# Ledger of designs, part 25: miniprotein binders against F-BAR domain only protein 1 (FCHO1)

Target 1, 248 residues: F-BAR domain only protein 1 (FCHO1), of Homo sapiens (Human) (o14526r1to248)
Amino acid sequence: MSYFGEHFWGEKNHGFEVLYHSVKQGPISTKELADFIRERATIEETYSKAMAKLSKLASNGTPMGTFAPLWEVFRVSSDKLALCHLELTRKLQDLIKDVLRYGEEQLKTHKKCKEEVVSTLDAVQVLSGVSQLLPKSRENYLNRCMDQERLRRESTSQKEMDKAETKTKKAAESLRRSVEKYNSARADFEQKMLDSALRFQAMEETHLRHMKALLGSYAHSVEDTHVQIGQVHEEFKQNIENVSVEML
Key: E = the ipSAE of ESMFold2; O = the ipSAE of OpenDDE; V2 = 0.75 times the mean of E and O plus 0.25 times the DockQ between their complexes.

## First folded at step 15 (miniprotein)

Design w3 (from w1 with Q93H; at its last look DockQ between E and O 0.73; V2 from the best seeds 0.62)
Fold by OpenDDE base, look of step 15:
Structure w3 (fold): chain B 248 residues (1-248), chain A 101 residues (1-101)
Amino acid sequence: as target 1 above (248 residues)
Amino acid sequence: SPERIERLKEKIEELRNLIRELERILNRAREGDPEELMDAFEKIAELMEQIIDAAQQVWEAARETGDEDAIEEAFDAIMKALDALFRAIRALHRLMDELEG
């Protein structure tokens, strides 16, 4: 995982756009997974129905001749296979519901994230407001310095010089406070930016964990069914072996 | 309503125009005397405020539509605004460092 914070410090500074683009793919992948599982479930259901028809075909086998008992073996095995695939269909349909529920939770999380990111504008607004005061504060300080220097050159009264000096000191202090406020507002903004980046990262990590868990459930359902199918095949072999040539 | 969506689109375009203007100023605000740098600082700060206001209005208008696609489009525009604002803040810092030096 590329550290989401790295996208803010790059030359292009497209951090939010890149981060959000990555997070935006989450719901898409969730939908695609649901669609994939749905198609698999449909295939399994179709196969189950086909096996059930095959079982009926076997039941229609001629009762005459030594081969007749083997048609019952085919029927039983085909019915068992049909049931295995039908059970998998059900398991997959239940998994689809879980995927869809997760998709709904994602949408809620995304809505909350959007609101939180928009709240970052408030921090920028504070910084913008403070930034607008800096030029004025600086200009005022410079003007006071110039006035003080002018009065010095004009050899004005000590009382007037003292007043000018006091004004310059106040202007300098005001400028200092404006700079401090700006730096503080900046630091707050940078922190909120970082927090937003970390939230996006956490959302993606959480998404990947959920997707992995859903895939695990899918794999487990398929594997369990394959074990059952394997058992049906083993039973089929044993049933054939148990039909002796002397019984035929 | 279709009218609200259209008004939202107009506001999004206004926001995009402000972002483009900011980017133009940021590209120019690289070199100058202290007065020129201060003027650039002021202009950047003013545009930042306008972008923030526009972005907030875009978001409010989007929420009023209740349309998820409209909200998504608005949010995409706001993400771009935030990126531009971040670049502006970095520029302001550079300008501040040059002015304090």
Scores: ipSAE 0.500, ipTM 0.812, lowest interface PAE 1.0, mean pLDDT 87
Fold by ESMFold2, look of step 15:
Structure w3 (fold): chain B 248 residues (1-248), chain A 101 residues (1-101)
Amino acid sequence: as target 1 above (248 residues)
Amino acid sequence: SPERIERLKEKIEELRNLIRELERILNRAREGDPEELMDAFEKIAELMEQIIDAAQQVWEAARETGDEDAIEEAFDAIMKALDALFRAIRALHRLMDELEG
């Protein structure tokens, strides 16, 4: 067996229990990410609507009063902020679609993986069958050995001794073949177990890479919005500076 | 359906009981004279067959439920069965070496 197989199923590891525990959490974490992003999108949409209301308040300021130019600066800034947050809402809604699409593919992969792992029972069925036959083969061999020893003590003819020796050799060879079948079936089963463990590891690695990419998309969308908000704020400050007291 | 899920839970518990019995035998199969070791070998092999059959019945029943949570519980039980079977195979190998010597 490989170095990995010897160390994976050692006393310190339970094999499938430990490895699958991580894989099992994949679909759960995917759904939780979608739920988190959905809540963030709701927050951004609420903010956008609140800013649109604030813009309307600025529009309701008296257009005939001396403060009218500054109310217009407030209106423009509030409108732009509402649009910034609306755009983020839409980006997050698109990202939720990507997360859910990944989740569906993930569930399909997990279903196929489970079916494949369960098929390992067929391999161990073969091994169990040959294992049940080994005691009979061993008992037969030991009985042939006892018969041979008894005949030697009884000073039996050379012909009887030769027959007993032949029976013992046949029983020994039958036992050897049974052991070889057992070892072959064991190797096949252990290889399928190793293949499943490696598949679990690959599934976990793929999941983490996808989640990291999705989080990167989330972070980029938020950063883009913060940059736009900063630009709106800088324009707001500049517009205030450009309004002279004489225009008021 | 609720009745399919309850039937599945019964099969899972049966499988878990067999796994516990196997674990108990594996813990005791580390010593003994040749007759005791052969009895342990035969008992382990018999339990392996029972566990395999029970695990197959668990999976069949789980698929019939269509309930994802029930299928996940069944799969977890089957993986525990496979881990126990792997340990049983290692124990059988050790017992074969002892009986040959």
Scores: ipSAE 0.674, ipTM 0.875, lowest interface PAE 0.8, mean pLDDT 84
ESMFold2 (binder alone), look of step 15: mean pLDDT 81; pTM 0.798

Design w4 (from w1 with Q93K; at its last look DockQ between E and O 0.68; V2 from the best seeds 0.59)
Fold by ESMFold2, look of step 15:
Order: sequence, then C-alpha cells, then structure tokens
Structure w4 (fold): chain B 248 residues (1-248), chain A 101 residues (1-101)
Amino acid sequence: as target 1 above (248 residues)
Amino acid sequence: SPERIERLKEKIEELRNLIRELERILNRAREGDPEELMDAFEKIAELMEQIIDAAQQVWEAARETGDEDAIEEAFDAIMKALDALFRAIRALKRLMDELEG
C-alpha cells in the first residue's frame, strides 16, 4: 500500500538496482572521507613541524642583542602555533579511527543485508513451481469443456452428461485454486522485494546521517583549533606591546 | 582460490545469459498481443526456474571464495536476476487476470 509497493516496479522501473547503486557507494564514500581527513592531518602535521623549525630559528637569534626580547616573543608564539596544529593533527587522527570503525560496522551490515536479499529467491521458487503447473491445469479444464460440448451434440444419455459436467466442475475448481495460489505467492514475493527496497533506503539514510555526524566532528575540531590560533595571535600582540622601547 | 574464482565467473556468465534470454521473451510480449504472451508462458516459467537455480549456485560459489570483490559481483548479478524475475511475474499476472476474466 506504500508508494514503493504499488508504483516502484513498473514495466520500465529499474528501482531495485538503482536503490542499491546508492547503497553500494556508501563504503566507497566512507573510505574517501578517511583519505581526505588523512591528507588534512598530514597538512596540519607539516605545518606544525614548520612552525617548530621557525621557533628554533628565533632561538638562534643574538642572545645579547637589543632585539633579543622580541626574538623570545617570536619563539614563544611559534611554539604555541606549532602546538595548536599538532593538536589538530591528533584530533584528526582520532577522527580517522572513528571513520574506519564506522566503515567496519558498515561492511558487517552490508553483508547481512546481502544474505537477506538473496533469500528472496526462496519466495520466487515457490511461485515458479505454481507457474509450471498452470498450463496443465488450464489444458485439462479446456479438454473437459470440449468433451462436455461433444457429448451434448451427440445426444448422449443423462448419466454421461452428468458425469461430464462433474469432471468439468472439478477441473474448473482445480484451475481456480491454482490461480489463487499463484496470486498469493506473487504477493508474498512482491512484499519481500518491497522489504528489501525499504532496507536499502534505510541503509542509505543511516549512512548519510552518520557521514554528516563525522563531518560535524571534523568541523568542530577545525573550529576549536582556529579559536586557539586567534588566542595565540592576541597574546603575541600583547607581548609585543609589553616590551617597552625604553627598556630595549 | 583461483579455481573457485574461475568457477564463479563461469556461473555468473551463465546466469547473465539466462537473464538476457528472459528479457528478450518479455520484450516480445510487451510488443505483442496477449496471445503471444500466452504462447511464451511455458518458456517464461522454465526460464524462471533456470534463473533461480543459477542464481542460488552463483551465491553459493561466491561465498566459497571468501573474496569481497567476487561476492559483490555475484550480488550484482543476483539483483539483476531478481529484477528480471519481478518483470516476468508481472507479465504472467497480466495473463492470469485475463484468464479469470
């Protein structure tokens, strides 16, 4: 009675395969996200190492010269920036672990789903069996109808006419029961196909929600680090102002 | 094992050939009148049985490989089989409804 149950599988409807196509891309997208975050973590680590190197440069400035107090301000700021980016590197490495853990759970869910979808073949097997018997049942009924009409034209005894009528009625009942069995088995198969389509939709929705949550974690980690970087720069400005020109 | 992968590939190709044969018959029925569908009824039912058996063998062979790529290829083939079977069943339902009427 849902839209999927009544309108999804029309004559040109490829919806079952189309729905799985999206689901199939889930593990690929999960791996791509992990790779993206890994590259960003490498960028942040490289930046951290570069700032640490710059801090060493500030330490190599003249220790007894007039500019020495300001070299110390550079050194402290460069060290703090290196630490900010190193911490982001660590947060991103932890996030990569979360993405990979989700990826492993995703593979388990996909495996179970595949087994359940394949089990739909059992329902179709029942239907195939009934379908093979229907031509025989129909032929038998038609043969009984033909016999009955032949006997009517031949002016046959009432006893033979009654016997022929009984055979025709039995054949009609057998055919009707076979058709009903076919329709029932077909409805069962169609319900199982709908159940599989709904599972694909639910899996895709769950995947997108989880990927959005992972992106949220990424965004918050970057935001936290940028706030810290801003604080380092404000401290840097204050430390420069605290060094008086008269004391230089 | 290489032998299991080769056996699986052979079974998948057999399944795909059966699906193509079924789709040819269904396309003829879509373009013809109901009597042409009835003439094809027994062939459709026979092909459905063959496709179901072939699909079950594909899945069993795929599980024996333990290879995730092979299992995914097998699953793709089985889904195409289920789609084709769904279309076949709908074509046969149209015939059954006409017979009752």
Scores: ipSAE 0.660, ipTM 0.855, lowest interface PAE 0.9, mean pLDDT 84
Fold by OpenDDE base, look of step 15:
Structure w4 (fold): chain B 248 residues (1-248), chain A 101 residues (1-101)
Amino acid sequence: as target 1 above (248 residues)
Amino acid sequence: SPERIERLKEKIEELRNLIRELERILNRAREGDPEELMDAFEKIAELMEQIIDAAQQVWEAARETGDEDAIEEAFDAIMKALDALFRAIRALKRLMDELEG
C-alpha cells in the first residue's frame, strides 16, 4: 500500500482525491461481494431443487427387477445432496446479511470520514488567517525602516530618532510574532493532515481485514458443505457395494 | 428541493472557479520577481480564504438538500478545493522561505 502521506507531500498534491477514491472503493467492493454471494446462493438453491426433482425421478423407478434396490440408493443420495446444497444456500444467505450489515457500518464510517475531511478546512482557515497578517506586518516594518532612515538623513532631533527607532523595533517584533504564528499554524496543519491520512489508511486496512474475514466465512461454508457432499458420495459407494448381486 | 440542488450546483461552480483562479495565481507566482513575492503571498492567502468560505458554504448547502448524490458531488468539489489549498500552502511556504532568506 502506498503510504497516503506520500500523496499529500509529493509533487502531484492529489492527496485528498486519492484518499477519497480509496474510501469510495470500500463500499463498492462490499456491495459486489454481497452480489457475488447472492448469485452463488441462487445457484446452490437451484441445484438443490434440481436434486430434489432427481430424487423424485429415482423414486419413480420400476419397483420390479433386481435393479430396484439401487433406485432407492439413488433416491436417498439425491435427497441428501439436495439437503447439503440447501443448507449451503442458507449459510450463504446468512453471510449476505453479515456483508450487508458491514456495508451499513461502512456507510456510517464514510459519513464520519467526510465530516473529518471537512473539519480540515478549519485548520486551513486558521493558517489562511495568519498568512494574511504577514504582508501587513512586513509592510509596516519596512515602512518604519524607511521612515527611520528618512529621519536620519534629515538630521532630525535625537528625541525624534529615538521614537522612530522604538517604532521600528516594535514593528520588527510584531513581524517576528506573525512569522512565528504562521510557522506554528503551518506545522499544526501539517500534523492534522498526517493524522487524517493515517486515519484513512487505518480505515482501509480495517476494511480489508473485514473483507478477508467475510471471504473466510464464505470459504468455510463452501468447504464444510463440500465435506458433507463427500460423505454422501462415500455413503453412495458403500450402499452400492452393500447391494450384492445375490440380493439383486 | 430542486431549487436547493440548483443553488448547490451554482455554489459548486463558484468554488471551481475560485480553484481555477488560485491555480492561475500559483502558476504566476512561480515566475514572479522577488519584489512581487509579497503581493503573490497576499493574493494566494486571500484566495485561500475565499475557497475555504466557498467550500464551507457548499458543504452546508449540500447537507440541507439531504440528497446523497448532491452531497457526493459537493464533497468531490471540496476534495479538489482541499488539494488546491494544499498546493497553495506549499507555495506560501516557498514564498516565505524566499522572504526569510
Scores: ipSAE 0.458, ipTM 0.796, lowest interface PAE 1.0, mean pLDDT 86
ESMFold2 (binder alone), look of step 15: mean pLDDT 82; pTM 0.809

Design w5 (from w1 with F86Y; at its last look DockQ between E and O 0.67; V2 from the best seeds 0.62)
Fold by ESMFold2, look of step 15:
Order: C-alpha cells, then structure tokens, then sequence
Structure w5 (fold): chain B 248 residues (1-248), chain A 101 residues (1-101)
C-alpha cells in the first residue's frame, strides 16, 4: 500500500486526476469510433450506388452489337458488387447502433463514478476536523511542560510539583489521543482515494475490452465483404471464359 | 441557466485560488525542516477546511446548472482539490509520525 501510494499518490506528479485523464477520454473515443464507422458506411453506400449505375450502363448496350454478351457479364458482376457493398453498409449501420448503446451505458457509469469520487470530500472533512484540534492539544502540552520546568526552578513544594506533573501527564495523553484520531482518519481517507484509483483503472480496462470487441466486429464485417468480392471476381472470370468467340 | 453557469465559474475560480495558496505553502514546506512545517500547520488545516467547503459548493452549483460541460469543469476542479488535499495530508504525515514517536 505504501508502494502503491508512492506511485499514484506520491508528492510528485502523481494523483488520481492524472489517472482520470485516460478515463475521461473514453466517451470521446467511443463517439469518435461511431463517427468513423458512420463515415465508412457512407463511403460503402456511395460505392454501392455507383456500382448499380454502372450495371445500368452495361444494360444499355445494343442487343445486336457484337459486344452484347460481354456487357451482360459486366452487368451481372456490377450488380453483385453493388450488393456486396450494400450489405456492408447495413452491417456497419447495425454496428453503429451497438457503439452508441455502449456509449450511453458508458456515460451512466461515468456519472455514477463522479458522484462516488466527490463523496470522498465527506471523508476528508472528518480528517480536516481532527487536524484542526491538534494545534490546541500541542499548545496545551507545551504550556504544561513550561509550567512544570518553571516550578522546578522556583524550588516549589512537592504538592505543587505533583499537581504540575499530573497536568502535564493529562495534556500528554490528550495530545496522544488527538494524534491517534488523526492517523485513523488519514487511513480512512487514503483507503477511499485508493478505491477511486482502482475504480478508474477498472473502468479503463473495461473500456479497452469493449472497444476491442467493437473493432473486432468491424474487422469481421469488412473481411466477410472482401470474401464475397473475391467470389464475385471468380464468377466474373468464369463467365468471360464461357463466352465463345463465335458469339461475338 | 446562464446566471447559474456564471455563478459556478466564480465558485470554481475561488476554489482554484484556495488550491494555489495551499500548494504554495506545501512547496515551501517540502524544502523546509520539520519546524517550518509545524509553524505552517494551522494555516494548512485552515486551507484544507476552506477547500473542502468550496469544493462541495462547486459540485452542488454544478449539478444545479444541468450543463454537462459545466459539470465536467467542476469535476476537474474537484479532482485537483482532492489531489492537493492528499499532498497536504502527506506533508502532515511527517509531523504526525514525530508526535506519535
């Protein structure tokens, strides 16, 4: 615990504010991911529409022209390619919904976390109250010690010396109890600060896992589309080979 | 709500001023001997109480705005306050160990 405190709560550039900086970026990065995927979906949709237009151009070929059978091969391939990109568009739109849903739950978690962190002020208020009592206790003890020493120099009676000793012992006990209360309150506050730091670390770990899962879904959707595009290309090659020169 | 946001910004500035004052005292105490820290003890305790009260007022005022950007600014200020309070307690730990021993 002391080692942990030195690396997170030490007197140099450490603190849970610094740790929170990473956590604070979570909702921002979630929104940025959604925006990126949305732009990619728009690109895919535009491409799909362009391919559909290209297919229509292939359909405009003259039925009596010598290139007509090959225009049909282009038409079929262009139609299938347009469908591949349209399907990716739809998969990405579904993924955007997942990212936004995660973002909404993330914001709820962050709001709850902020309230819990701010509640730490209640614990430090207890510590501050005890801290304000220490100067009075110390002053009283020092005054009793000075009184006792003065009476020794004045060659006072044993009765007066005994009374002064008792007062000094009582002041010492009061000071000791104040220090004990301070140490107990400090330990409580430090534990609550540690709990907040651990929560920030857990929130960041959870965010990383969720973002990696969302990126995995993105990568899978793109990969599936690339496989389909490859299949369309193989069919295109086969269709070209099946067109005889006698038909041209 | 613009009046609430402006009042919140005033409270945040007041909190930041208290934090800066505490940090100045803590920085001097880091270079000073234990006697210098003990001389500053009462001022540190007073500033700690003022910072706690100001931070609580900042948070309550921030919730009253309902503005997310204002709430985030307030939270950042409160995080700095908690860091400063932790450093204050660490500085006083040396004194408490001396008094206990």
Amino acid sequence: as target 1 above (248 residues)
Amino acid sequence: SPERIERLKEKIEELRNLIRELERILNRAREGDPEELMDAFEKIAELMEQIIDAAQQVWEAARETGDEDAIEEAFDAIMKALDALYRAIRALQRLMDELEG
Scores: ipSAE 0.664, ipTM 0.865, lowest interface PAE 0.8, mean pLDDT 84
Fold by OpenDDE base, look of step 15:
Structure w5 (fold): chain B 248 residues (1-248), chain A 101 residues (1-101)
Amino acid sequence: as target 1 above (248 residues)
Amino acid sequence: SPERIERLKEKIEELRNLIRELERILNRAREGDPEELMDAFEKIAELMEQIIDAAQQVWEAARETGDEDAIEEAFDAIMKALDALYRAIRALQRLMDELEG
């Protein structure tokens, strides 16, 4: 996993756009998985129906001749296979419901995440507001320094110098406080940006875990059905062996 | 309503224009005397405010549509705005460091 944080601190600073683009693909992959499983379920249902028809064909086999008992073996096996594939169809249809439910939960999570990321604008607004005050605070300080220096050069009264000095000190303190507020607002913004990036990462990791679990369920359903199919084939072989040439 | 979606698109385009303007200023704000740097700082800060206001309006307008595609488009624009604002904040910091030095 590319550490989402590394994309934020690059020179081009397209971090949010890149992060969100990756997260945006999550719902798409979920839908595509649902569609894939749906198509597989349709195939299995079609196969089940075809096997059921094959069973009927076997039941229509001639009851005459030594081969007749083998048609019953074909019928039974075909019916069992039809049932195996129908059960898989049902399991896959249930899995589709789980995928769709996850998709709905994902959309809710995305909606909440969007609202949280948009709230980061409030931190930027605070920073912007403080930033607009900095130039004025700096200008005021510089002007007070110049005034104080002018009064010093003019050899003004000590009382006026003391007043000028007091004003300069107040302006310096105001500037310092403005800088501190700016730094604090900046730090808050940077933290909120980081938190948002981490949320995107967590969403993607959670998505991948869910997708893996859904794939696991898919694989398990298919495997279980294959075991059952294997049993039907073994029973078919045994049934053929049990039909002795003497019984034919 | 279709009218709300169209108004949203207009607001998104306004936001994009402000972002482009900010990027132009950021590209120019690399060198200057202390007065020029301060002017650049002020302009960046003003544009940041305009972008924030525009982004907030975009989001509000998007939510009012109730259209998921419109909300998504709005959010994409806001992501770009946030990236631009981050670049602006970094530029402001550089300018601040140059002014304090």
Scores: ipSAE 0.534, ipTM 0.822, lowest interface PAE 0.9, mean pLDDT 87
ESMFold2 (binder alone), look of step 15: mean pLDDT 82; pTM 0.811

Design w6 (from w1 with M48L; at its last look DockQ between E and O 0.74; V2 from the best seeds 0.63)
Fold by ESMFold2, look of step 15:
Structure w6 (fold): chain B 248 residues (1-248), chain A 101 residues (1-101)
Amino acid sequence: as target 1 above (248 residues)
Amino acid sequence: SPERIERLKEKIEELRNLIRELERILNRAREGDPEELMDAFEKIAELLEQIIDAAQQVWEAARETGDEDAIEEAFDAIMKALDALFRAIRALQRLMDELEG
């Protein structure tokens, strides 16, 4: 048994339940992320439609009025803002597809993991069989020890004492072999338990890394849109300055 | 398949009862006379087989349901069984060490 196993399943550790608790939450958190991004995409789409409506209102402004050049500035700005938010909507919808695809792959990995963890029962079955042989080996050894002591007390012939000693040594060897078989089966089982624990840890690390990447994509999409919105605002200010008061 | 889910719950409860019995024996075997330790060893070894069989039946029944929530509950029960089996095997190792010494 490795140092990890002694400290993980020892007196002060909790075993599989602690490691799996986080792993179990993975698919839940993936779905929750998809739902959150979907709601944000809906917000952005609503904003885009509202700005498109304002652009149409600015287009309906009287072209023969003295304020007409400034209505055109409003129209262009409103139209560009609608497009910025529509682009973010589409980027978020694409990201939702990535999140859901990850979720599908995650469920496949979890299913395979469960089958492999459950297969550890096969290693315990081998150990159980060996464990049940030990009482018989012990009983045989004790019986040979009793026979040897009886013959010693009775001052039996050297020939009989030699036979009893040989039988006792053979029984001791049989008991030792049973203990060795137990230790070998135990080591195999413990290795399988450790392999499963390490797999849970790897799955959690992979999940966290992938979720971080998805959140990075979300943040990047929002940042790009905010930069574009800032540029639209600067263009709006410049276009206002370009309108001549004499033309109004 | 509500009938399959109910059968699964019954198998899970049977497994949980076996685990509880194992834990009782482990608690009483921790510090005892050598003869009492060997009796505990034999009882633990018998329970290992019963728990393994019950856990395998739980998993097979869970897969028959096709229900993800039922499969998760079954898997949780099997992990608890594996944890208990690990503790039992460590206790048997300590018992073996004391009997050899």
Scores: ipSAE 0.709, ipTM 0.888, lowest interface PAE 0.7, mean pLDDT 85
Fold by OpenDDE base, look of step 15:
Structure w6 (fold): chain B 248 residues (1-248), chain A 101 residues (1-101)
Amino acid sequence: as target 1 above (248 residues)
Amino acid sequence: SPERIERLKEKIEELRNLIRELERILNRAREGDPEELMDAFEKIAELLEQIIDAAQQVWEAARETGDEDAIEEAFDAIMKALDALFRAIRALQRLMDELEG
């Protein structure tokens, strides 16, 4: 994962837009996963129904002749297979509910994140207010310096010079305080921006962990059913072997 | 209401226009004498306030719609605003460094 911070602090300064675009894909992938699992569940249900029909076909086999006992083996195996696929359908349908529930939780998390990101505007507002005062503070300081220099050139009284110097020192101190406030407000804004970027990263990481867990559940359900199907196939083979030619 | 969505769209466009104006000023503020740099600083600082106000109004208007798509569009616009504001703040810092030097 490219560290979200690199895009934010890079030369192109498109950090938030890129970060949010990535996070915005999360709900889409969740929905697509739900749709995929739903389609798989539909296929399994269709297959189950088809196997159940195949079982009925086997039950309609000719009861006459030495092959008749084998139709019962086909019937039993087809019914068992139909049940395996139906159980998988149910498991997948339950998994879809879990995916959808996660999707709802994700939307709530996104909503909260949006509100938190919007709150960063308050930090910019503080910075904006301080930034507007800086030019004025600077201008005032420069004007006081010029006034002091003018009075020096005019050979003004020491008392007036001392007053001018005092005003210049006060203006300098005011400018210094304005710069400090600006730097503090800037640092606060930068920190809030970083925190928001880290939240986006954490959301994406959490999303990927959830998606991985859901995929794990999917894989486990399919694997478990596959084992059951394998058992049915083994039983089918054994049942055929148990039907001796002498019993037929 | 459709009217609220339309008002939101108007506010989003206003925000976009302010961002474009900021970007124009940022492109001009790269070179100048100390007086020109100070003027640029003032203009950027004023636009920051306007963009923030516009962004806040966009968000408020979006929330009033209760429409998720409208909220998403508003948020996209605000994200662009935040990126622009970040660029502006960096520019202000550069201007300050040039003025203190």
Scores: ipSAE 0.483, ipTM 0.794, lowest interface PAE 1.1, mean pLDDT 86
ESMFold2 (binder alone), look of step 15: mean pLDDT 81; pTM 0.783

Design w7 (from w1 with Q56M; at its last look DockQ between E and O 0.65; V2 from the best seeds 0.00; counts 0 for: SAP 70.137 > 70)
Fold by ESMFold2, look of step 15:
Structure w7 (fold): chain B 248 residues (1-248), chain A 101 residues (1-101)
Amino acid sequence: as target 1 above (248 residues)
Amino acid sequence: SPERIERLKEKIEELRNLIRELERILNRAREGDPEELMDAFEKIAELMEQIIDAAMQVWEAARETGDEDAIEEAFDAIMKALDALFRAIRALQRLMDELEG
């Protein structure tokens, strides 16, 4: 395990909770973005309908004597503005679909991530099992050492001393093997913990990048509409000048 | 169902109680001498097994609810269990290092 792992799970108590807090908010933030864009699309649609009504008012002004050409300029401009805002409404509705599709994939990723984190319990279960063996292996070794010392003090036959030595050697080997199993299981568990922490970080980074891209799409759609509105305004000014020439 | 959610909440509370007990033992062992840590070894190992079993039961029960909020609560509890188990393993490693030395 890296230096990060050693300090992250120390006494500071900032294990999985710290990293998961932001990840947990991801689906909420995605839904909130969709809701915000939906409200903006409603605003744009309402504006479009209002401009269409204004165009109808200009059509009613067309029979007003010498100002009929002027009312036609207002009608055309108002119609074009209504279309600009309707197009933005449609672009925002399409963007909402993209946000919701991302939200669905995000939920699937979160589900898989939770299952993988929980599966770490299997690794620690192996470790817990070998931990139960260590006290017994140590006790057996100590008992063999005490038996060997007792027989040595009693000046026991060479046959019994050889037998006791063999038992002590076997107990020492068993203890060594148990420690090796523990160390291997510990390394596996700690690696899985680190992998899960790194996955949380990667999920948050990916989410932020995707949200930024969605905001970029929103900004681009608004910008396109603003450019179109500017073009409508320039046409409006030019058409007014043409009416002035036609009256003279 | 409401019955499954209530059973899940009971299992979560059982898990939380086990985690608190483990953390109490670890805090005492952290401040004690190496001999006191060795005395706690078997207690820590037994409690670790209980926490693992309880956490697995919590997750199984949570999936059976189909309730997203309940699953999130269960997952939070399991992450706390893993954090506590990690600290326990570090304490046991110090004890085993002393045993080999």
Scores: ipSAE 0.686, ipTM 0.865, lowest interface PAE 0.7, mean pLDDT 84
Fold by OpenDDE base, look of step 15:
Structure w7 (fold): chain B 248 residues (1-248), chain A 101 residues (1-101)
Amino acid sequence: as target 1 above (248 residues)
Amino acid sequence: SPERIERLKEKIEELRNLIRELERILNRAREGDPEELMDAFEKIAELMEQIIDAAMQVWEAARETGDEDAIEEAFDAIMKALDALFRAIRALQRLMDELEG
């Protein structure tokens, strides 16, 4: 995972757009996963129904002849397989509900994140307001310096010079305070931007963890069903072996 | 309402225009002489304020629609605004450093 901070503070100047683009893909992948699992569930249901029909076909086998007992073995095995696939269908359908619920939670999280990102505009507003005062404060200071120098050249009274000096000092202090406010507002903005970037990263990491967990549940459900299917196949083999040629 | 969505689209376009103007000013500020730096600083700061106000209005208007697609479009525009504002802040910092130096 590329550190979201690198995209934000990097030379490309596409920080927030890139960050949000990554987060925006989360709900898409969640939907795609739900759709995939839904299709798998449909396939399993279809297969289950087909196996049930195959069981009926086996039950319609000729009851006459030495092969007749084997049709019952086919019927039982086909029914058991149909049930295995039907149970998998159910498990997958339940998993789809979990995926969809997660999708809804993502939407809520994204909504909150949007509101938090918009709140960064307030920090920019403070910085913008302070930035507008800087030129004025600087100009005022420079003008006071020029006035003081003019009065010095004109050999003005000490009283007037002292007044001019006092005004220059006040203008210098005002400029200093404006610079300090700007630096503080900038630092606050940078911190809020960083916090927002970290939140986006945390959202993506959380998403990936959830997706892995959902995939784990999917894999486990399929594996469990395969174990059951394997048991049905073993039972089928044993039932065939138990039907001796002498009993046929 | 369709009218609210249309008004939102207009506001989004206004925001986009302000962003384009900011980008133009930022490009010019890189070429300016020291005397022009202060003027550039003021213009950037003023435009930042306008962008912020426009972005806030876009967001408010979007929320009033209750339309998720409209909110998403508005948010995309705001994200672009934030990126532009970040570039502006960096430009202001450079200008300030040049003025203090």
Scores: ipSAE 0.415, ipTM 0.775, lowest interface PAE 1.2, mean pLDDT 86
ESMFold2 (binder alone), look of step 15: mean pLDDT 82; pTM 0.809

